# Miniprotein binders against p81326, part 3

Target 1, 226 residues: p81326
Amino acid sequence: MLHFGGFIMEINHISKILEKEREEYIRNKVEEYLKQGFSKDDAVNKANQSWRTYIGHRIQDVIYNLLKKFLKDSGLKVTTDKALNNRNLPEELDKVKRLIAINYGEYLFLPDADVIVYKVENNDIKIIAIISVKNSFRERRFETTYWKLKLKESPVTSHIKVFLATPDKDNEISYKCPNGKPKKMRIILEYELDGIYFLKEDFEETEKAKHFGKIVEDIIEISKKL

## First folded at step 14 (miniprotein)

Design z7
Fold by OpenDDE base, look of step 20:
Structure z7 (fold): chain B 226 residues (1-226), chain A 82 residues (1-82)
Amino acid sequence: as target 1 above (226 residues)
Amino acid sequence: SDEELKERIEKLLEEIFRIYWLLEKAGNDEAMRRIFLLLMKIWELQRRLEETGDEELLEELRKLIEEARKIIEELRKLLEEG
């Protein structure tokens, strides 16, 4: 069984690793936005926003590719919501897209699905899990829970596990009751989601809140029950 | 061809994972970090290439592959001398 092994060390420090690139990134983006005619203040704000998006993508890349690698031997496949946004989808991905769609009456919309894990059995697609990747919870704090609840409303999607993967850099959800004060966001996310996986060591572990190193095993176990 | 490039990348990634494992066994944390950073860069370029189809990214990726090969060779030598 392929284990993350030494990658756990790097995963645990992913935020710190990426932070080393921030100064240069921000400087370059500020310069770019200044050249576009933005004020210094606007350029800085835009650069910071761009950085947040950039970090999110970089973390997602790591999660996606590691899952892809370590789930491969189990016959499990991974894709992303971005891959599903193409007009011309291969049949397999078109099926994946349809199987995660949420019904809003006249419209079907996809949940936020940074990583989608599925299996192919006898030409049938089974969606196993959706993983939302969040670096920070400053914006859209309960968006993942919304999608989980929406997926539960349909027998087509109710079985899909929804996981959150995060380094939780700002320790917003790492502990339930730090200093005796309940962290509302941690409690709600843990209650509503099927699991939270941390890309760090310093967190309160529970049945649902685990180190990211456990996600492969958990997904494989879920896949066997479907 | 695009297919040939994909194959080259896949082979490279396999080699990277192998050397990472060897570095782990050797306890060379610095080299592990270096390899991890390289992986992250490859993955970023792959994603961006898939998203944009920008040919300039293809060339950048080719350059990165060559750089990666040199790094791997260097690290292999290091492991053989240790």
Scores: ipSAE 0.819, ipTM 0.924, lowest interface PAE 0.5, mean pLDDT 91
Fold by ESMFold2, look of step 20:
Structure z7 (fold): chain B 226 residues (1-226), chain A 82 residues (1-82)
Amino acid sequence: as target 1 above (226 residues)
Amino acid sequence: SDEELKERIEKLLEEIFRIYWLLEKAGNDEAMRRIFLLLMKIWELQRRLEETGDEELLEELRKLIEEARKIIEELRKLLEEG
């Protein structure tokens, strides 16, 4: 029947697919902001910021739903950090939230997890991996590594694999030494994270930097060892 | 009801995945892309509805379900001709 690999061509072109929406999206958002009383320049700036957020969410939607579908037969469940912020959580998701939250004294915060993979065995929950979805690295470039390091600090969360999924359409982390110069961001991300999964064809493959099409197989193998 | 709508969406998605698989077997890349776009729209609306509870999104999603059924029927006929 249908397998995850059947979506790889579409996934590797996801940035091109979404880019076709950009012109119309920006036009509509500028109109909305102008109606709210913003100047033209402010409206354009806000529309471009809105576009970046929109694209990130659209890519996250695809990743979430494909992982949910294709991990289910292996006994693995998928949720999001957004869903965990819901006020009325089912008991199962409340347990997931408590197992991934990081303590900052009086405050508890969820790591920027975007997509969370876990399993349930005899009402016990084990979190397998989190996937951070990044469309751009201009801001918050090392946020995912921060969360990996924080998760490593506790025996309750130190087993959790932290992955980055990205189309990296602007080649910000696609190569370790572009033009002969070490790319700090790619090198640090690959060193600190458990894996980087690219939603495109053209990047430098390594043991940790792979095509997104490998993520389902990798997660299943990890879950067997946990 | 919201539960009834969720069941309708789940059934629709099953049909969409089945058609996608048939299109893959047929090698129809353009139709596969069209279905992928449809999936992305459905998933976007589902997320926004879950996040906001906005009733306008419920109606938008109902309209998208009906549009999706028309697209599925078109593609089913295409597969029969091939």
Scores: ipSAE 0.753, ipTM 0.901, lowest interface PAE 0.8, mean pLDDT 88
Fold by ESMFold2, fold request of step 22:
Structure z7 (fold): chain B 226 residues (1-226), chain A 82 residues (1-82)
Amino acid sequence: as target 1 above (226 residues)
Amino acid sequence: SDEELKERIEKLLEEIFRIYWLLEKAGNDEAMRRIFLLLMKIWELQRRLEETGDEELLEELRKLIEEARKIIEELRKLLEEG
């Protein structure tokens, strides 16, 4: 019987695994942008931006599929914000979309949700958790906390757990007080979010900052209370 | 067809998870890594195909399925030998 813990070693090395693709990816992208007429400096910058998006998608793929695999026996279903933006949406997913979307007057936006866990009880849907996947924090450092705060504003969505999953290969949020000084980004993310799950071994563990290997158990436990 | 390919992928993934479990029991870390890399490629192509519908990705995925079957068979033989 396959279990989630069997993937821990691979999860801990996901950044190293993906880094092997970087050099070839960047070369191909620079070539593509140069052919589109961009200067060399612009092409390199765009290629590096493209790489960061690509690696984020690859990590999200792993997280999505592992959660989908290992939560289904507990009656939990998993989808993505990309799937919810489909023009032809089944009734079930349309309900998921409506239960997580935030109103801004004439506009309706999904939170930065990447991966969404929910359950279905006799055609009623309960959103359990949202997992935002971040490879780096150079841009939009606190976007996930903004969405948590918005979800907390309504009694309909205030129960939804908002998690951050990250390999944090550059140690941007791995420790609360590196070099004896509080790290603002780690402190705020941990304070505002319901949890941070690291796809590596080397980080400061707290009640909210855990190894990604704990996420399946945590989600199942939360779902029992709802 | 789209449904035929989805069914092939589902069966392939089930088989891949089974062999991963056997490799874990055998303690073969190198083979487990090889299977994990295969999973990552399959999942990435599934997502890209789902998002774009690009016909070239269909052919790329068909080639990956065939390569995956060769890898699975190779690893099954390895598990049988001990």
Scores: ipSAE 0.757, ipTM 0.902, lowest interface PAE 0.8, mean pLDDT 88
Fold by OpenDDE base, fold request of step 22:
Structure z7 (fold): chain B 226 residues (1-226), chain A 82 residues (1-82)
Amino acid sequence: as target 1 above (226 residues)
Amino acid sequence: SDEELKERIEKLLEEIFRIYWLLEKAGNDEAMRRIFLLLMKIWELQRRLEETGDEELLEELRKLIEEARKIIEELRKLLEEG
């Protein structure tokens, strides 16, 4: 059975690895924005915003591709919400798209789904899990929770597990009650979501808050019950 | 063709994962890090290419694949000599 093995070491240091690229990235982006006519202060601010977005994508890439690799032998497949944002989808992905859609009466909308894990059995699609990837929790802190709650409201989607994967670089949700003070965001996310998976070593482990290294096993186990 | 390129990338990625596993067994953390960084670059380019369809990214990806193959060959030799 394929396990992350040595990749755990890299996963644990993903934030540090990416941080090494920051200086060069910021410099290049500042130069780009200056050439576009922005002031120095505006250029720096925009570069920093761009960096945050960039890191988010890079982490998502790692998570997506590792899951794709390590779930493959179990017959599980992965896709993304971006891949589903196409007018011409193959039948399989069209089914996936429909099976994660949330009903708003006259309209269907898709949840934010950085990674979607599903299986195909006898031409039937079963959605197993949605994984939201967050590097920081500065913006839209409970958006993933909203989608979990919405998915839970329908018998079509209520079985779908919603996970959060994060390196939590700023230690916003790594501990529940550091210094005896409850971390509201950690407590709410852990309560509402099916699991939180950390791409780091330094965090408070619970039944729902685990190291990212456990996610493959957990997903496979869930898939067997569906 | 785009399909041929995808297949080549998939084969390359499989080779990278195999080498990574061998490096892990050998305890070569530095080489493991190097391979991981390479994977991250490949994955980034793949994503960006899928998102934009930019031909320039395709060429960049091809170059990266060639570089990756050289690195893999180097690491294989290292593992055979060690």
Scores: ipSAE 0.815, ipTM 0.922, lowest interface PAE 0.5, mean pLDDT 91
Fold by ESMFold2, fold request of step 22:
Structure z7 (fold): chain B 226 residues (1-226), chain A 82 residues (1-82)
Amino acid sequence: as target 1 above (226 residues)
Amino acid sequence: SDEELKERIEKLLEEIFRIYWLLEKAGNDEAMRRIFLLLMKIWELQRRLEETGDEELLEELRKLIEEARKIIEELRKLLEEG
């Protein structure tokens, strides 16, 4: 079985490992779309979009499995937004869904919470943290900060920690002041969120911006206070 | 084009965030609920488009963008009046 330290070395290079798969993936997808009758330009564009979805799901799955494995010994449970969107939910997950839903008058919505960490004590569920997994920041740049603000507005959800996990392969948020100029996206994300966890080695580490390997310890510490 | 549509939605989201802060300060709960619902619809469609690549969703997103523009102009007028 993987021990935590060995797994962390692997995950800090996950973006580079998966990028080696990109050329063959794109080639295969272009061929698939060409067989469906798309032009070469459309097939290439669709293949690139398919790759971005694929790699994002791969990273999310790795994070989910890591958290599920290493938090279980501390009595913490892990689920996903996809699991909560199923039509028929087990009672436990239905309670989790209700506890993270944003109530805005006549409407209930789930935040963009790729991974949810919670615990169960005496038939009572306590949501510990929500982790948003982003491979890049091309779109929906500040969606996670908006969700943190909404969760903070209600006494039922204000205790929930909101984390961002990212390889940030293009250094979009890795440093606060690259070349002496403030990077607005990094500064806002660090200010508004409870933590940013990088799946790479090189970034500006702060109290809130940490190596991904720290996330398990942080979640366990938070759970002891709740 | 698809790229033009994505650029339009990004600019729209930036305007929505600016107006949201002003509406919160003004205490206009109805307008904030309308923006919140609109944001949820836009982000859900973007997620579905990213996951499926279904081009039918592009037309739905175009329709939502036009609806959003109407709401934004209504809310901008409201802020200018009060």
Scores: ipSAE 0.005, ipTM 0.377, lowest interface PAE 9.9, mean pLDDT 80
Fold by OpenDDE base, fold request of step 22:
Structure z7 (fold): chain B 226 residues (1-226), chain A 82 residues (1-82)
Amino acid sequence: as target 1 above (226 residues)
Amino acid sequence: SDEELKERIEKLLEEIFRIYWLLEKAGNDEAMRRIFLLLMKIWELQRRLEETGDEELLEELRKLIEEARKIIEELRKLLEEG
């Protein structure tokens, strides 16, 4: 069985690894925006915003590709919500898209799904899990919980596990009650979601809050019950 | 073709994972980090290429593949000499 092994060391330091690229990235983006005609102040602000988006995507890339690699031997497949936005989808992905859709009466909408894990058995598709990837919790703190709750409302989607994966670089949800003060976000996320997976070493472990290194095993176990 | 490129990347990724495993066994943390950084770059370019279809990214990815092959070869030699 494939395990992350030495990749755990890299995963644990993903935020630090990415931070080393920041200075060069910001410099290059500032130059780019200046060439586009923005003021120096605007260029700097835009560069900083771009950096936040960029590092988010880079973390998603790592999570997506590691899951893709380490779930493959178990016959599990992965995709993304972005891949499902195409007008012309392969039949398999079109089925995946339909199986994660949420009913809003006259409309169907997709949940935010950075990573979608599914299996194909006897030409039938079963959705196993959705993984939301977050680097920081400054905005849309409970967006993932909203989607989890919405998915639970339908027998078509109620079985889908929803996980959060995060390095939690700012230690916003790493501990439940640091210094005796409850961290609302950690408590709510842990309560509502099926699991939280940390890309770091320093966090409070619980039944639902685990190291990212456990996610593959957990997903495989869930897949066997479906 | 796009499909041929995907296949080349998949083969490269398999080789990278293999060498990473060998480096792990050898306890070469520095080389492991180097390989991981390379993986991250490949994954980024793949994502961006899928999102945009930009031909400039294809060329960048091709260059990165060649660089990756050189790195892998260097690391293989290192492992054989050690």
Scores: ipSAE 0.815, ipTM 0.922, lowest interface PAE 0.5, mean pLDDT 91

Design z7
Fold by ESMFold2, look of step 14:
Structure z7 (fold): chain B 226 residues (1-226), chain A 82 residues (1-82)
Amino acid sequence: as target 1 above (226 residues)
Amino acid sequence: SDEELKERIEKLLEEIFRIYWLLEKAGNDEAMRRIFLLLMKIWELQRRLEETGDEELLEELRKLIEEARKIIEELRKLLEEG
């Protein structure tokens, strides 16, 4: 029978697979922006920005759909922060939204969570984990840790596990002490988050930094304790 | 008709996962990659359709479903030949 681990080879090389699309994607986007009246330099910059967003969404699609499929038989359900921003939500998703919302005075905002895992028991909803999907750490390097800290501030959200899933193709957080020097970003992310799951083969594995292939088992185990 | 398309995609995805499992048992890494790329494209179009509601994406997705069935048929034949 097919199991989540059967996708390890493709998942561990997902950045290389997507990179093959880059040249054509950039060419098409530059042409599109030129038609909108942007200069060539601006069109190139916008196309590169668009590419980074595109591959982030592609990786998120894979993670979302694989988790949805392989967590279903354990009674676990999966949604996204984008789905929760719909004004006309089904009752179940409206409850999920309310259970992860953070209060900023008179305003309620969702954490920047790409994927949310929850369970439903006797019409009661328990949020298990949120997974932030990051292709790179060029901007807003610590947003995921900010949301973990905010979720810890309330007893209704303090139990929620916050995970980071990343191919980390540029090795920004793959090792704690590359060349003998502590890597600040890796150390802080690993310290503050509940786990980091790498979509590649080559990284320093620790109790919190694991192959993405472990995430389904970890989530299921956590859900049994709640 | 949206519900009919959703059902068609769900059935297609189950068929794709079954052939992926068979290809894994056969050790056919290139065919597994072809199926993974197909999954990624289907999921991308589903997300974009859900986010935008663009009718043009409906037709693109219908064309992809037909292309996917041709690929699945080809791979099933390859698995039967041993």
Scores: ipSAE 0.744, ipTM 0.904, lowest interface PAE 1.0, mean pLDDT 88
Fold by OpenDDE base, fold request of step 22:
Structure z7 (fold): chain B 226 residues (1-226), chain A 82 residues (1-82)
Amino acid sequence: as target 1 above (226 residues)
Amino acid sequence: SDEELKERIEKLLEEIFRIYWLLEKAGNDEAMRRIFLLLMKIWELQRRLEETGDEELLEELRKLIEEARKIIEELRKLLEEG
């Protein structure tokens, strides 16, 4: 938990911090869409969708850049799936791209990988972990699980740890059995993934479900075994 | 050059992290939050710039860097007087 230090406070409140921007963002987007000729209802719906995408990227930015910063001294590197979409990739990133690719017979596809952690040793690249960042679980609830299972099917990628990082603002997966009722999504995600990291304080901690503050230490430990 | 700008941003980010650490030691939570918000904005613009290559974003980022430098200097002075 010591690796992030004072950033833990901000991490724990990331959803609240971003929510302060919502009203202005929505207002501006609604106006933009109205000018484009959309109806008021359509403009509002589009603005809300845009907001969800926007805050998702903002949270991902925080996670990506904090990991980049705090893993650097350990010699670990980070990238994103978006960075791998370039036609002219540096050799290092081209290797990273190939090492996370999933085989679909005639085709190779990349998993959704918001953050990719890897190390370079003697010009060899080893993929350590993929972190999926989710703010909301309204859609594609088990998408990360799908990618984990697909990565596990190949000896090339089976070692790659797949983590979920989330503030879980709506408290969808923070507890396994609130009020004695099992939360299917929490149970399945925790079972199938290598870890869930929460950007909040109020959650049920387990061996796999931890505070985001632990992710750096966990990744470093994994990297030592590779 | 794009490379020069990247280097300037990296240097700025290092300074921001250093100031953040000093603010943490000083127990100045408000200033820490302010710096964190600034970081978030820088990171957003960097990402968007990398994704789009939009020159308008480049100018916005330059302005933000200048603003950030001013904020850092203000906070440094505050820490030296504290």
Scores: ipSAE 0.814, ipTM 0.922, lowest interface PAE 0.5, mean pLDDT 91

## First folded at step 16 (miniprotein)

Design z16
Fold by OpenDDE base, look of step 20:
Structure z16 (fold): chain B 226 residues (1-226), chain A 82 residues (1-82)
Amino acid sequence: as target 1 above (226 residues)
Amino acid sequence: SDEELEERIEKLLEEIFRIYWLLEKAGNDEAMRRIFLLMMRIWELQRRLEDTGDEELLEELRKLIEEARKIIEELRKLLEEG
């Protein structure tokens, strides 16, 4: 937790901080969609969907930029899957793209990779970790798990650590067995992934489930073993 | 130039990190939140600018940088008076 210092407090409250913007955001989007000719109900639904995407990007921005900053001194680099979608990629990013690609026979596809951590050594790229950022698990609950399993199938990508970073606003995976009832999603995600990092304080800590403040140290440690 | 702007942003972010640390030491949670939100907004605009290349976002980002500088100056004064 030493790396993020005072930012931990803000990180722990990121969902609450962003929630303060929701009412205004929704109002503005509803108005926008009404002007486009949508019904009130459709406008509200679309606004809510837009909000989910928006807050997801905002959280991802924080994670990406903090990792970029705090990994810089270790010589580690970060990028995103979105950056890799460009037609004209610098050589370095083109190599990154190829090294995370999953083979489907005639096609190569990229895993969902909100943040990609890699290092450059002797002009060779080594992918260290992929971080999926999720605010909520209402949709595509096991998508990150799917990509982890797919990455394991190839010796080219099997070493890549896959992490989930989440504020888990709705406490869907914060605890394994709240009230004695197993949370299937927490158990499966923790089992299949290399780690879950929480942007909050109220969660059940395990070997794989940690506070986000530990992610930098963990990544650096992994990088030294590659 | 785009490069000059990027450099300005990097310098600004460094200043933000420094002042955030000072605010933390001072126990000024409100100011910490304010500066954190500012940082988040900068990152958002950077991302959107990279995604769209929209020149309007560039101008917005420039305005935000100037606003941020003013806020930082205000906070520095606050810390000196405290």
Scores: ipSAE 0.782, ipTM 0.911, lowest interface PAE 0.6, mean pLDDT 91
Fold by ESMFold2, look of step 16:
Structure z16 (fold): chain B 226 residues (1-226), chain A 82 residues (1-82)
Amino acid sequence: as target 1 above (226 residues)
Amino acid sequence: SDEELEERIEKLLEEIFRIYWLLEKAGNDEAMRRIFLLMMRIWELQRRLEDTGDEELLEELRKLIEEARKIIEELRKLLEEG
């Protein structure tokens, strides 16, 4: 009787929950960097950057583990691009890696995908979706869009759904036309991606822009059609 | 051993998921948040341990498991009392 919807309240407030850790985290990191010999200005800057990375990893941990738990009973498996970059891959994950890799002539690269959903049927592996987890859009704003376009170029990968999951704390993509002015980033991301899943309540909901609580249901329905 | 620890964590997380569901049925938002924070701490330490292999993280994780069991027992008693 466990269900994914039960976590929606905490997930939609994950940035607020984690923000309570910030003051102590920054203080401890500044002290660490000062002991390493950095100036106060450098230590503060490094601590703030460390915080942003920490938050991103914490959100990704939640998404990965919840999807792994709640997709299991539908025969769906979950892995990460970090796991796929391990030198000693189990055969199943090596197959997953080969099925999602993008060819650049002499080079073969994985798309930047934080979480990968796949299924195994009769020794056959099918990649269902990748989810990019973005805490902020300060850098690499359209990276996820680029990978969607590259995956569309091959019949082997063109079926793979590309989703973006974000708390969007700073409201960078929450609305199409905030204050009457078009938000280019939201419009392009929604147009090019298969879906945007918000880890918060306040955003403009559309057919492609939804609460994160819908993602398990959506992935399961997609997997039935493949 | 690492295998014993992984099994303990898996069993702990299954109990946590069951208690979370019971707390949701009871409408206890504060307790749900408390147990959600606990899950996040466990998952964060697991990832850091896997990434670094740091022996100090093993001890931190063992302490967190013990803390988690105490919290689970407290919440189980709360659910029984109504």
Scores: ipSAE 0.706, ipTM 0.885, lowest interface PAE 1.1, mean pLDDT 87

Design z17
Fold by ESMFold2, look of step 20:
Structure z17 (fold): chain B 226 residues (1-226), chain A 82 residues (1-82)
Amino acid sequence: as target 1 above (226 residues)
Amino acid sequence: SDEELKERIEKLLEEIFRIYWLLEKAGNDEAMRRIFLLLMRIWELQRRLEDTGDEELLEELRKLIEEARKIIEELRKLLEEG
């Protein structure tokens, strides 16, 4: 019946779909900032920054809800790092939070894990995968690889798969050797992460770099081995 | 209540996914795009409501649910006409 692959066309065009909203969004946001007393130049700058955050959230919403929908029948649950930061956490989510937290002496921090997939077996929780969602690589280019390396340092978290999901609108990591020159970002991300899932059609597919439409099947297969 | 609204949206989403499946089988790309845009809007409002708890977002989401029901009925009729 309904399958995850049914959304492939829309998923591969998500950047184009969202871009149509930009003009209206920016206009409304500039007006809002002007009413708050910002200068025209400051309002425009803030609106553009707001747009980039908005787009990231919209893509994360799609990924989160599709994974939640299509992993449910396999006994897999999905949450977000934002949900884990709520002041009032149910016991189950508190356990999820503790199982991915990284210890820095006096401090505990969550890795940047936009979407978290886990399962519950006899009241025990097993973290399956963490998906980092990136619309662009302007900032924090390798933060996801840092978190993968930190998770590998402990036997408690070393099994957790760390994926990157991206439309990569600007083709920053779409090919390993564009024009014959190695692309450092793509090479390092693919080497260190467990997978990169593209929300577009045009990219160099490899064993680790795949269409986003493959992610549900991959996660289910991984969960069976844990 | 907040719980009543959550139940309403869950049932709505189930219906939306069912219609999407039927539209896919019919090969109606325009209607599939329309449903996907509706899903994205619903999910955006759910996230903003969860993040802020803003009472005005509750009303905005209730209005979107009613708009979505109208869209679903239009698309069901389209599927029946062929």
Scores: ipSAE 0.720, ipTM 0.888, lowest interface PAE 0.9, mean pLDDT 87
Fold by OpenDDE base, look of step 20:
Structure z17 (fold): chain B 226 residues (1-226), chain A 82 residues (1-82)
Amino acid sequence: as target 1 above (226 residues)
Amino acid sequence: SDEELKERIEKLLEEIFRIYWLLEKAGNDEAMRRIFLLLMRIWELQRRLEDTGDEELLEELRKLIEEARKIIEELRKLLEEG
């Protein structure tokens, strides 16, 4: 069974690795925005926002590609919500898109699904898991929870596991009760989601809160039950 | 062709993973980090290329592939000398 092995070390330091690029990135973006006519303060703010998006994508890239690699031998496939936004989808991806859609009466909308894990059996698609990738929880703290609850409302999607993957750089959800004070967000996310996977070592491990290194095994196990 | 490029990338990625495993066995953390950074850069370019279809990114990706090959060769030599 393919395991992350030495990649765990790099995964654990992903936030630190990316942080080394921040200064240069911010400087370049500030310059870019200044050239566009923004004030210095606005340029700095925009650069910081751009950085958040950038590092989010970089972390998502790592997660997506590692999952793609390590799930391949099990016959499991991965895609992204972004890939599903194309007008002309291959049949397989079109089926994936339809199987994760949430019904709002006259409209169907997709949940936020940074990574989608599925299998193909006898030309049928089975969605196994959706993984939301979050670097920080400053914005949209419970968005993933919302989507999990919405997916539970339909027998078509109720089986789909929803996971959160995060380095939790700011230790917002790494511990349930640091210093005896409950962290509301950790407690709620752990309660509502099927799992939280940390890209770090310093966290409180529970049945649902695990190191990212366990995600492949967990997904494969889930896939066998579907 | 785009297909040829994809194949080249896939082969390169396989080689990268192989050498990463060898570096892990050798306990060369610095080289492992270097390879990991290279992977991250490749994955970023692939994503951006898929997202935008920008031909300029193709050239950048080609350059990165050549750079990656040189790095892999260097690391292979290092492993043979160690």
Scores: ipSAE 0.809, ipTM 0.921, lowest interface PAE 0.5, mean pLDDT 91

